# VH-VL binders against q8zy40: the designs that were tried, part 24

Target 1, 190 residues: q8zy40
Amino acid sequence: MIVGVVDYTVGNIGSVLTALKRAGAVPVVVKGVEEAGRVDAVVLPGVGTYEAAYALARQFKEVVLEKPTLAICLGMQLLFESSEEGGGQGLGVFKGRVERIKARKVPNIGWRYTHVVKNSEIIAEGYYYYLHSYGVRWGENEAYTAYIKLEEKYVAAVERGHIIGVQFHPERSGRTGLELIKRFLAVAKR

## First folded at step 5 (VH-VL)

Design R9 (framework fv_regdanvimab)
Fold by ESMFold2-Fast, scan of step 5:
Structure R9 (fold): chain C 190 residues (1-190), chain A 127 residues (1-127), chain B 110 residues (1-110)
Amino acid sequence: as target 1 above (190 residues)
Amino acid sequence: QITLKESGPTLVKPTQTLTLTCSFSGFSLSTSGVGVGWIRQPPGKALEWLALIYWDDDKYHTTSLKTRLTISKDTSKNQVVLTMTNMDPVDTATYYCARIEYYDSSGWFPYYGMDVWGQGTTVTVSS
Amino acid sequence: ELVLTQPPSVSAAPGQKVTISCSGSSSNIGDNYVSWYQQLPGTAPKLLIYDNNKRPSGIPDRFSGSKSGTSATLGITGLQTGDEADYYCGTWDSSLSAVVFGGGTELTVL
C-alpha cells in the first residue's frame, strides 16, 4: 500500500517514513493535492509549527475526508476546529479546541499509559510515547476513543470512519507503535 | 502516617445491598496521582480485586461484578464508598480497601501496587 | 477466573532460597509492572515488591523480584520461619482495564 506523508516543509518526517516502511507500506512524500490523489492512504505527521503546518495542510482537507488518514500529534491537532497555539483555525474535521496542557511538567514528554474507552480496531490500550505542549481536554464526544491522565484528562485518540488521530507518536513508540501502524494499514485496505 | 479503615455491616441477608466505607488519613484524594481500591478475599481463597477510584473521579471495576458495583468518593471527608447489590452467600469474604498511586518515581501508570491496606472487615452473607 | 498462574505451594528449609513464579500474558505481565504481596496468617496483605523489582522502605533485601517476558518471579533468600505466609503477584491487565492477582502461593518453612 502506497501511503502519502504530507510534508509541511518545517519538520523532519524521517522517523514516520521509516516506521511506515517497517509496517509494510510504501511511503511517499506529498507536497500537493495532485500527489495525494495518487496514494492509497495519507499520514499527517506530528512535526513543525502549527502556523506552518496549517498553511500547507489546509489544502489536504478534502483528501483527509476521502482517504484513509492517520494524523499524528500536531497532525491530530490540525483536524480540530481551532488551536491556542498560534491562535489559529483548524481544519474542523473534529469538534473541539486545542489548548495548552495543564500538567506537572510542560511539555508532556515520555511514556504515558493510554486508556481506551471504545472498541477500536486500530488503537490498543497501553504505553505510547508523547511529546506535546498542547492538547484537547477530554469530554463527552462520540469520536473520542482514548485518553491520558495528567493532572487532568486529555484526548489520546479520536476516530471517525476512515480518519484516525493520535496525540502520541507511534513512530517513536517501539513495538506498540509499529503494531498500531500495521493495524491502520490493514483497516485501510478494506 | 497513612492509615485506611473499612466500616460497614458484618452480616448481610441474601438479596440485600452491601455498603462499605473506607475512611483514611495521611493523604488526600484532592492530590493528583492517588486512588483507593477495594479487594475481597473469601475464606481460604485468593485475593479478588473489585474496584478502584482515582483523584480525578476515574473509576474501574472488575468485569464479572460491574453491574453490581458502585464506587464513589467524598474528598472532603477522606472517604471512599463501595456498594454491591444483590448479595449472595458466595460474596462472604473479608473486604479490604487500599491506597494506590498512579504516579511514582518510575513515571505514569495505572497500577503502582497497593502500598497501604486497611485491616479488612469480614462480611458474612446468611439468612 | 484467574489470569495469573502461581504454584499453589512451595516449601524449603530455614536458610535456603525459594522462588515463586507468576505466569501471565502480554496484556498483563508482558506490558505492565508487577507487584508482590505477603499475607501472614490472619493479617492484611503487605506490599513486598513493586515496579517489578523495587522494595518499599523496610523490606529486607532477602526479597527480590524479576520479570522476563510474560512471567515474573519472587525470590526469597536466607529463609526464616517468619516468612511462612501466602504470596500473591499482581499487575494491571490492559485488555480488561483491571487489576489482576495470582491465585497465591503458600510458603511452608520445614
Scores: ipSAE 0.105, ipTM 0.715, lowest interface PAE 6.0, mean pLDDT 89

Design X1 (framework fv_zagotenemab)
Fold by ESMFold2-Fast, scan of step 5:
Structure X1 (fold): chain C 190 residues (1-190), chain A 125 residues (1-125), chain B 112 residues (1-112)
Amino acid sequence: as target 1 above (190 residues)
Amino acid sequence: EVQLVQSGAEVKKPGESLKISCKGSGYSFTSYWIGWVRQMPGKGLEWMGIIYPGDSDTKYEKNFKGQVTISADKSISTAYLQWSSLKASDTAMYYCARIEYYDSSGWLPYYFDYWGQGTLVTVSS
Amino acid sequence: EIVLTQSPGTLSLSPGERATLSCRSSQSLVYSDENTYLAWYQQKPGQAPRLLIYGASSRATGIPDRFSGSGSGTDFTLTISRLEPEDFAVYYCQQYGSSPLTFGGGTKVEIK
């Protein structure tokens, strides 16, 4: 399976490409909608600044709506309506706003136990690696699949149909992250 | 001194309801998860579920979901395990145990650092 | 679900001897943070379990140094270097690296 990784032009996507390869995919870097139209699934990586990522990612909204999508960290945040980071717009795939997290230490760095509250074929409960200063506050929402507990609860994963967003970095989460990517690929092949 | 004190032994008939308790003292009750573990006569330990008393967030082991209810009253530092209708197969020793939680590091180890003394529940006709 | 297999089921030894208890996991319990999410408990007849080891090798508060845990990945060991009379009990391993939490079947250490 060919998986297009959107290149925001800032930040290193090497770990995402490596993880997709280890999971059995054929990763390709995509910079435009024509390229993304030719792949089987897309990944919105978690690298770069919000403003730079949005500037490139906004052209892929229709691709995200039509193809199996895994959005990682910043990629997940881009799927929401807006963000406090850079005062920016999001793609508006999911309702809600990204805000600076309220925690004793920011950024939220390290392994966090991720609590799954909805049946998911892709998101398994367990420890994943996090590295973020912004997040989505937990609340009542059909798309909210998993949360983490800091001083408050924050969204760890969202799902709607073929669109999966995760706040953590599966490409840096060892075996647990690799298994998640494998499950994403298995579901995407259906 | 951290201590978990459980309610006394219960003898019940099938179909009856039951609620047993676990009172924490010597620590911040709302800052730690409380778990429930079942041990059937002559058998090993089975995790049933956990609750975070600060916001009543609960998780159940698959086989116990819908068969028991876990709750907590943080005003009196007490967690509860309850059945709406007991079965003879519920005869067991029930333990509550505290789970250490690291808020600042975000690490939540689900190992049990302090245990209650156990509540023996006997269900027979 | 991660399955933990403890062996032997029963270990018959005399006070002063070394006890070596095995716990094997159906999946790796090591994550990239290099922590291993495995604990060991002791249960004496008529008593609640007591935490001995967490993180595969960290001794819990108040636990004597004759108890030690080792291992990584899928193969774990609890060692009691010199059995005392009070150490004759059932020992359980438990993983907390994934949900649901699971315990091993236990190893009974009994007097010969």
Scores: ipSAE 0.000, ipTM 0.490, lowest interface PAE 13.6, mean pLDDT 85

Design X10 (framework fv_recaticimab)
Fold by ESMFold2-Fast, scan of step 5:
Structure X10 (fold): chain C 190 residues (1-190), chain A 122 residues (1-122), chain B 112 residues (1-112)
Amino acid sequence: as target 1 above (190 residues)
Amino acid sequence: QVQLVQSGAEVKKPGASVKVSCKASGYTFTDYYMHWVRQAPGQGLEWMGWINPDSGDTKYAQNFKDRVTMTRDTSISTAYMELSRLRSDDTAVYYCARGEDFWLGYYGMDVWGQGTTVTVSS
Amino acid sequence: DIVMSQSPSSLSASVGDRVTITCKSSQSVLYSSNNKNYLAWYQQKPGKSPKLLIYWASTRESGVPDRFSGSGSGTDFTLTISSLQPEDFATYYCQQYYSTPTFGQGTKLEIK
């Protein structure tokens, strides 16, 4: 399976490409919607600044709505309605607002236990690696699949059909992250 | 000084339940996770689970998740571990131990209680 | 779960000896992004609670003597005591914290 990794032209996507190869995919870097239209599934990576990523990602909204999508960290945040970071607007795929997290230390960095509250074919409960200063506060929402507990609960994973967003970095989460990517690919191939 | 003090030894019959307490002092109780680890006579250490005293969230090891319940009372800085439907092979020393969430880069279990001996005998 | 295997199960040694204990994990506990091994070593004396000796595979806990050292990466780890002292006779356990914690079966260090 060919998986397009959207290049925001900022940050290093090498870990994502490597993780996809280890999971059995053929990753390709995509910079435009024409390229993304030719792949089997897409990944919105978690690298770069919100403003730079949004400026490019907004053109991919229709691709995300039509193809199996895994959105990682910043990629997940871009799918919400708005963000406090730079007063930014989001793509509005998921209802909610990204805000600066309230935690004992910001950024939230390192391994954190992720609690799954809904059955998921892709998101398994366990430890994943986090690196973020902004997040979505947990609440009553049918798309919210998993949370982490800081000083408040924050969304760790969201699902809407073929669109999967995770606040953590599966490409940096060892075996647990690799298995998540493998499950994403298996579901996407159906 | 940082200390964890556990409740005293228990003798139980098969089928009963036991509830062990662990009282923390010398640090902010809600800043650290509390782990529970047991050790059967002459055997190694077996991790049972942890509780986040701030949220009340728990994680249990697969072997125990149908019989163990971990709780806490923040007003008295005390964690509890209850094990139900006791069998003779639950005879062990049960330890509480302080740990931390890995997002802060913390390591291992640095402070341990003295242990509570639980004997399950007919 | 990650399975931890220690060898030997027991070892006899004399004061002043150099002792090495090995620990193997069923999968890597090295996290490539921070280049750290999520592995700890504990010492337990009869009738006492375990004591943390080493974390991140090679970092000594405060107050632990310099004769204790940890090494290794990925799946293969060692604990070395460079010059055994009388108080070092104990059981030693490795433990991974890469996922939900699991311990090795222990190595009992006995007087020869």
Scores: ipSAE 0.000, ipTM 0.461, lowest interface PAE 16.6, mean pLDDT 86

Design X11 (framework fv_zilovertamab)
Fold by ESMFold2-Fast, scan of step 5:
Structure X11 (fold): chain C 190 residues (1-190), chain A 122 residues (1-122), chain B 107 residues (1-107)
Amino acid sequence: as target 1 above (190 residues)
Amino acid sequence: QVQLQESGPGLVKPSQTLSLTCTVSGYTFTSYYIHWVRQAPGQGLEWMGIIYPDSGDTSYAQKFKDRLTISKDTSKNQVVLTMTNMDPVDTATYYCARGEDFWLGYLDFDYWGHGTLVTVSS
Amino acid sequence: DIVMTQTPLSLPVTPGEPASISCRASQSVSSYLAWYQQKPGQAPRLLIYDASNRATGIPPRFSGSGYGTDFTLTINNIESEDAAYYFCQQYDYWPYTFGEGTKVEIK
């Protein structure tokens, strides 16, 4: 399976490419909608600034709606309605707003236990690696998939059909993160 | 230069609590996770649990979840294994081992402590 | 939990001959398999990771192969210093599990 990694960043996507290869995929870097249209699935990586990421990602909204999508960290945040970071607009796939984390220590860095509240074939409960300063507050009235508990609850994962968003970095979460990527690929092949 | 060293009691009575300390040096303590692995005399290795010292987050093998706790003291560069209700079958050499993040292309358990033998008898 | 089965459990070998140890997983672990060497009174030492990659400082006479459920550690031209226990370990799924070990004896 060919998996397109959207390059909207001034940062390095090498760890995502490596993780996809290890999970059994053929990763390719995509910079345009025509390239993304030719791959089997897409990944929105977690590197870059919100403004730069949104400027490019908005072009890929129809691809995200049409193809199996794994959105990581910043990528997940782009799927929401808006962001406090620069007052930016999101793709609006999920309800909610990305806000600066209200916790005693920001950024949220390290391994956090991820609580799954909605059954998922892809998102398994357990420890994953987090690295973020912005997040989406947990809402009991929203159909979110998983949360982490800092001083308040924040969204850890969301799902809508073939679209999977995770706040953590599976490419940095050891075997647990690699298992998630393998499950994403297995589901995407169906 | 990277070194891990276990310390603790060599003898524990049945039903007592075991406390072992792993002291590390030669690297940034909070940048790597620490695993605990044990080996009964003449037997294979058995993974027990892990801690990420930067956050204190832990995970344990299901077999040990009800009686095992792993904690850390960043000021001393130490990880502590605490296990309640010790039984003669828990007699083993206990190791701590350093884990590197998988995405860096290196395996966990790149450095091991020398091991400490814990005998459980009345 | 994934069960790792090693064969043989005891392997006497004449110096200069090749030695081969097998490791079988109860379910697929892809290539996420490591091999360790443990000499009496010492901690384990990493030999092979990702099924076939030799760890830093490990002599080229050690090699690994396999994928999925069946894996092999091969020691070509075995030397007297290679007398030790050898363990396989999967790291594809929690909890990480080890084989029971193979004792290699040089004769």
Scores: ipSAE 0.005, ipTM 0.439, lowest interface PAE 11.7, mean pLDDT 84

Design X12 (framework fv_zagotenemab)
Fold by ESMFold2-Fast, scan of step 5:
Structure X12 (fold): chain C 190 residues (1-190), chain A 123 residues (1-123), chain B 112 residues (1-112)
Amino acid sequence: as target 1 above (190 residues)
Amino acid sequence: EVQLVQSGAEVKKPGESLKISCKGSGYSFTSYWIEWVRQMPGKGLEWMGEIYPGDSDTKYEKNFKGQVTISADKSISTAYLQWSSLKASDTAMYYCARQDYWDYVSGEYFDYWGQGTLVTVSS
Amino acid sequence: EIVLTQSPGTLSLSPGERATLSCRSSQSLVYSDENTYLHWYQQKPGQAPRLLIYGASSRATGIPDRFSGSGSGTDFTLTISRLEPEDFAVYYCQQYGSSPLTFGGGTKVEIK
């Protein structure tokens, strides 16, 4: 399966490309909507600044709506309606607002237990690696699949149909992250 | 390999300014919080505040906010603690320490400490 | 602010004896993420503190197995099963379950 990784022109996507290859995909870097239209699935990576990522990612909204999508960290945040980071505008795929997190320490760095609240073919409960200063507060929403507990609960994963967003970095989460990517690919091939 | 090296002892008069340093080596300096801890002569440990060198975000204990400034220069892997006007009550040993976020079970402990900087303020 | 109360203030013992040090928290240190953010440090005269135990019961790298930590909620214990001459020092507990980070007042383990 050919998986397009959106290049925000900032940050290093090497770990995402490597993880996709290890999971059995053929990853390609996509810099435009036309290129993304030609792949089997897309990944919105969690690298770069919000402002730079939003400027490029806004072009891919229709691709995200039409193709299997895995959105990682910043990529997940871009799918919401608004953010406190980088001008406050998001793609509006999911309802909600990205806020600066309330935690003992910001950024939230390290392995956190991710609690899954509804059955998912892709998101398994367990430990994943986090690295973020902004997040979405947990609440009642059918798309909210998993949470983490800091001083408050924050969204760890969201799902709607073929669109999967995760706040953590599966490409940095060892075996657990690799298995998540493999499950994403298996579901995307259906 | 991981080391925090602090600047040398200082002897100052009340009203003078002072800036002491804590240089990290053997690790990614921008990936860990640096903590500042005061120990007055013959007394226990007091947390003063902290900085994340990656973005210079700072947190202060209430009683130290406005009394000291914490800063960092990531280009030389060095954190600083500074006073605009010293008081005799600032006489103490000052330690810097690194906070470990690596452990997902019970992180946020001080795994490496500097050797301390003794600050003496007297007239 | 969470207050940590250490007792006794001074513990006078001989080498080879067992030392038991107490740390009591004014609030539970088992927080919403279910981790316990209570740690123990050793400070010898003229030296910086050294991490001994983190997360109430995990021994830090390089720390001898005679040191052990236990407890949960509000009551925590540091145990030194058989005191060696180098163990005579001041011991501090510390919490970071809630801001601000606080230390206990210390327990001095001195030679009898």
Scores: ipSAE 0.005, ipTM 0.486, lowest interface PAE 11.7, mean pLDDT 86

Design X2 (framework fv_zagotenemab)
Fold by ESMFold2-Fast, scan of step 5:
Structure X2 (fold): chain C 190 residues (1-190), chain A 124 residues (1-124), chain B 112 residues (1-112)
Amino acid sequence: as target 1 above (190 residues)
Amino acid sequence: EVQLVQSGAEVKKPGESLKISCKGSGYSFTSYWIEWVRQMPGKGLEWMGEIYPGDSDTKYEKNFKGQVTISADKSISTAYLQWSSLKASDTAMYYCARIEYYDSSGWLPYFDYWGQGTLVTVSS
Amino acid sequence: EIVLTQSPGTLSLSPGERATLSCRSSQSLVYSDENTYLHWYQQKPGQAPRLLIYGASSRATGIPDRFSGSGSGTDFTLTISRLEPEDFAVYYCQQYGSSPLTFGGGTKVEIK
């Protein structure tokens, strides 16, 4: 399976490309909608600044709506309606706003237990690696699949149909993260 | 400073209900998970489950799910472990403990503070 | 579930001797962040456990420097460089690399 990794940063996305290859995919870097239209699935990576990421990612909204999508960290945040970080506007795929997290230590860095509140074929409960200063506060929402607990609850994963967003970095979460990527690919092939 | 104080020893008969408590002080009770650990006489430590007192969200080890109920009352900084119908096999020392999930100085998570334990004896 | 196996079950030594306690994990506890989520606790008779070592090798506040932890992957060691009478206790390792968190079966240290 050919998986397009959206390059909305000028930096290295190597860890995501490596994780996809290890999971059995053929990753390709895409910067335009036409390129993304030709792949089997897309990944919105979690690297870069919100402002730079939004400037490029905004053109991919329709691709996200029509193709299997895994959105990682910043990528997940881009799927919401707005953010306190950067330009304030998101893609609006999911309802809600990204806010600066309220935690003892910001950024939230390290391994955190991720609680899954509904059955998912892709998101498994367990420890994943986090690295973020902004997040989505937990609440009642049919798309909210998993949360983490700091001083308050924050969304760890969202899903609706073929669109999966995770606040953590599966590409940095060892075997647990690799297994998640493998499950995403398996579901996407259907 | 930080302290977890548990309720006193209990002697019960099979079939009776029981609720034991763990009261936290010296820290923000709603900001830390409270863990429950069982130790049967002469045996090792077994993790039972946990609760986040800020919203009373719980997680159980699979073998304890349905056997006990974990709850908390954040207004009085107290967590609870409850049985609807005790069995002789529930005879054990029960500990509550606080877990540190986010600490910039070191690895997470670990049990940094423990209650003194509540001995529960169930006999016919 | 990750199983932690401690050995020996009982260790009998004289005061002043070095104690070496082993904890083996059924799965690797080293992750991509290079942290090791294995911790050691001491339990004295009639008392609650107390944290000794976290993250395989970091000594908890107030713990004497004769206690040290080492190891990575699946093999971990707690070392007491020179046993004191107050070190008579059961020692438990505990992992938090995967849910559910689990404890080892314990090693009882008896000062001869």
Scores: ipSAE 0.005, ipTM 0.507, lowest interface PAE 12.9, mean pLDDT 85

Design X3 (framework fv_zagotenemab)
Fold by ESMFold2-Fast, scan of step 5:
Structure X3 (fold): chain C 190 residues (1-190), chain A 123 residues (1-123), chain B 112 residues (1-112)
Amino acid sequence: as target 1 above (190 residues)
Amino acid sequence: EVQLVQSGAEVKKPGESLKISCKGSGYSFTSYWIGWVRQMPGKGLEWMGIIYPGDSDTKYEKNFKGQVTISADKSISTAYLQWSSLKASDTAMYYCARLYYDSGWLPYDFDYWGQGTLVTVSS
Amino acid sequence: EIVLTQSPGTLSLSPGERATLSCRSSQSLVYSDENTYLAWYQQKPGQAPRLLIYGASSRATGIPDRFSGSGSGTDFTLTISRLEPEDFAVYYCQQYGSSPLTFGGGTKVEIK
């Protein structure tokens, strides 16, 4: 399966490309919607600044709505309506706002237990690696699949149909992250 | 060139404190786990614990928890192994080693090792 | 914790002979991602260990092709097809699929 990784041109996507190859995919770098139209699935990586990522990612909204999508960290945040980071606009795929996390230590960095509250073929409960200063506060929402507990609960994963967003970095989450990527690829083939 | 350089040999008496170091160079120090491994004279390798220098997250093997402290100072790319009160049974060669972790990929094995620090504890 | 048992403890051979070293795990080291998280290290007297094999069968960079790893699940083997003088050393297996990380007790390959 050919998987397009959106290149925001502001971060290193090497670890995502490597993880996809190890999961059995053929990753290709996509910089425009025409290229993204030719792939089987899309990854919105978690690298770069919010403003730079949004400026490029905004053109891929229709691709995200039409193709299997895995959105990682910043990529997940871009799918929401807006963000406190730089006062930024989001793609509006999911309702809600990204806000600076309220916790004793910011950024939230390290391995955190991720609690899954909805049955998922892709997101398994367990430890994943996190690195973020902004997040989506947990609440009642049909798309919210998993949470982490800092000082408050924050969204760890969101799902709606073929669109999967994760706040953590599966490409940095060892065996658990590799298995998630493999499950994403298996589901995307259906 | 990836390199881990450890502090020199130590000769101590029981009850004394000690802190040994492991300085990394040639790679992103905060992006890889550093592990500590003990080898008693004529014996095999024993994992003691690991630390991720980027956030100081530590994991100890259960038999070493409370016996030693593992820490790191990322500003000088240095990891530490510390005892508050040494025992004769702490006499051993201590190695630091980097766990291969390709910027967010699977934690691997110990791919680069320090030269070792010999610690001798006797009265 | 996962216990690794190496056998034999000592293997006495001559240069040119084949060495076969065993490592048995108390639990399966194959994860659901189908990878096997077992490594082999060589340690010469007075030196730090050197990585030889990772992922049960992948040779580390710079390691001669006379070294090979095999096995899956709980039973693993390190093979040295034709011993060179510099290969007489202690060999350790290590699992990195589960915390805590654990090493085998070692097999000493000594000259006959």
Scores: ipSAE 0.000, ipTM 0.418, lowest interface PAE 14.8, mean pLDDT 84

Design X4 (framework fv_recaticimab)
Fold by ESMFold2-Fast, scan of step 5:
Structure X4 (fold): chain C 190 residues (1-190), chain A 126 residues (1-126), chain B 112 residues (1-112)
Amino acid sequence: as target 1 above (190 residues)
Amino acid sequence: QVQLVQSGAEVKKPGASVKVSCKASGYTFTDYYMHWVRQAPGQGLEWMGWINPDSGDTKYAQNFKDRVTMTRDTSISTAYMELSRLRSDDTAVYYCARIEYYDSSGWLPYYGMDVWGQGTTVTVSS
Amino acid sequence: DIVMSQSPSSLSASVGDRVTITCKSSQSVLYSSNNKNYLAWYQQKPGKSPKLLIYWASTRESGVPDRFSGSGSGTDFTLTISSLQPEDFATYYCQQYYSTPTFGQGTKLEIK
């Protein structure tokens, strides 16, 4: 399976490419909508600045709506309506606003237990690696699949059909992250 | 120097609640998860859950999820475990124990429960 | 939940004996990314708290005598005491911490 990784031109996507290869995919770097139209699934990576990522991600909204999508960290945040970081606007795939995290330690960095509250074929409960200063506050929403608890609960994963967003970095989460990517590929291949 | 000190023995009637405390000293309280484990007379060890003292995040074992609440007070380095709707088969010694959760090495560093409280005996009798 | 099966439930031995206790998990507790088994062994004497002996299946906790050793990987593990001492008569427990922790039912080591 060919998986397009969207290149925001800022940051290193090497870990994502490596993780996809280890999971059994053929990853390709995509910079435009036409390229993304030719792949089987897409990944919105969690690297780069919000401003640079948003400027490029805007063109991929239709691709995200049409193809199996895994959105990681910043990628997940881009799927929401708005953000306190960099320009304030998101793609609006999911309802909600990205806010600066309230916690003793910001950024939220390290391994955090991720509580799964809805049945998922892709998101398994357990520890994942986090690195973020912004997040979506937990609330009542059918798409909200998993949370982490800092001082308040924050969205760890969202799902709607073929669109999966995770606040953590599966590509940096060892075996647990690799298994998540493998499950994403299995579901996407259907 | 590193020590976990638990509250004293409790005798409760069926249907009551019990709240056990575990005071940490000699280390940074918020750098280790606090686990709760119980042991009924003559029986093995049974894991009840954990609390992350930094965030207040908790995970409870399925058998206890509807009756257990774990909290902490970082100002006094103390963790609490409250078990409600007590039954006679809740008679046990209740232990707190710490697990190192995360260090700067970038790997999951769960080493095992290296420091345990002395235990709190809870007797449930009519 | 990962189920831990520990055997035997009890064994009798004499000072100086080599003893082995076995532990089996219902699924692998090997974390392939760091190649570590998330398996610990504890010793408990009557009226006392458990004491950590071994973590990561084979790493001895500081201060634990070298007669205690752990081995195994994945689903099958053993704790070995190479030359039993009087203070070693106790109950021994294995525990996985790969997921939400679970314990074996314990092995009571009794004097012959």
Scores: ipSAE 0.023, ipTM 0.667, lowest interface PAE 8.1, mean pLDDT 88

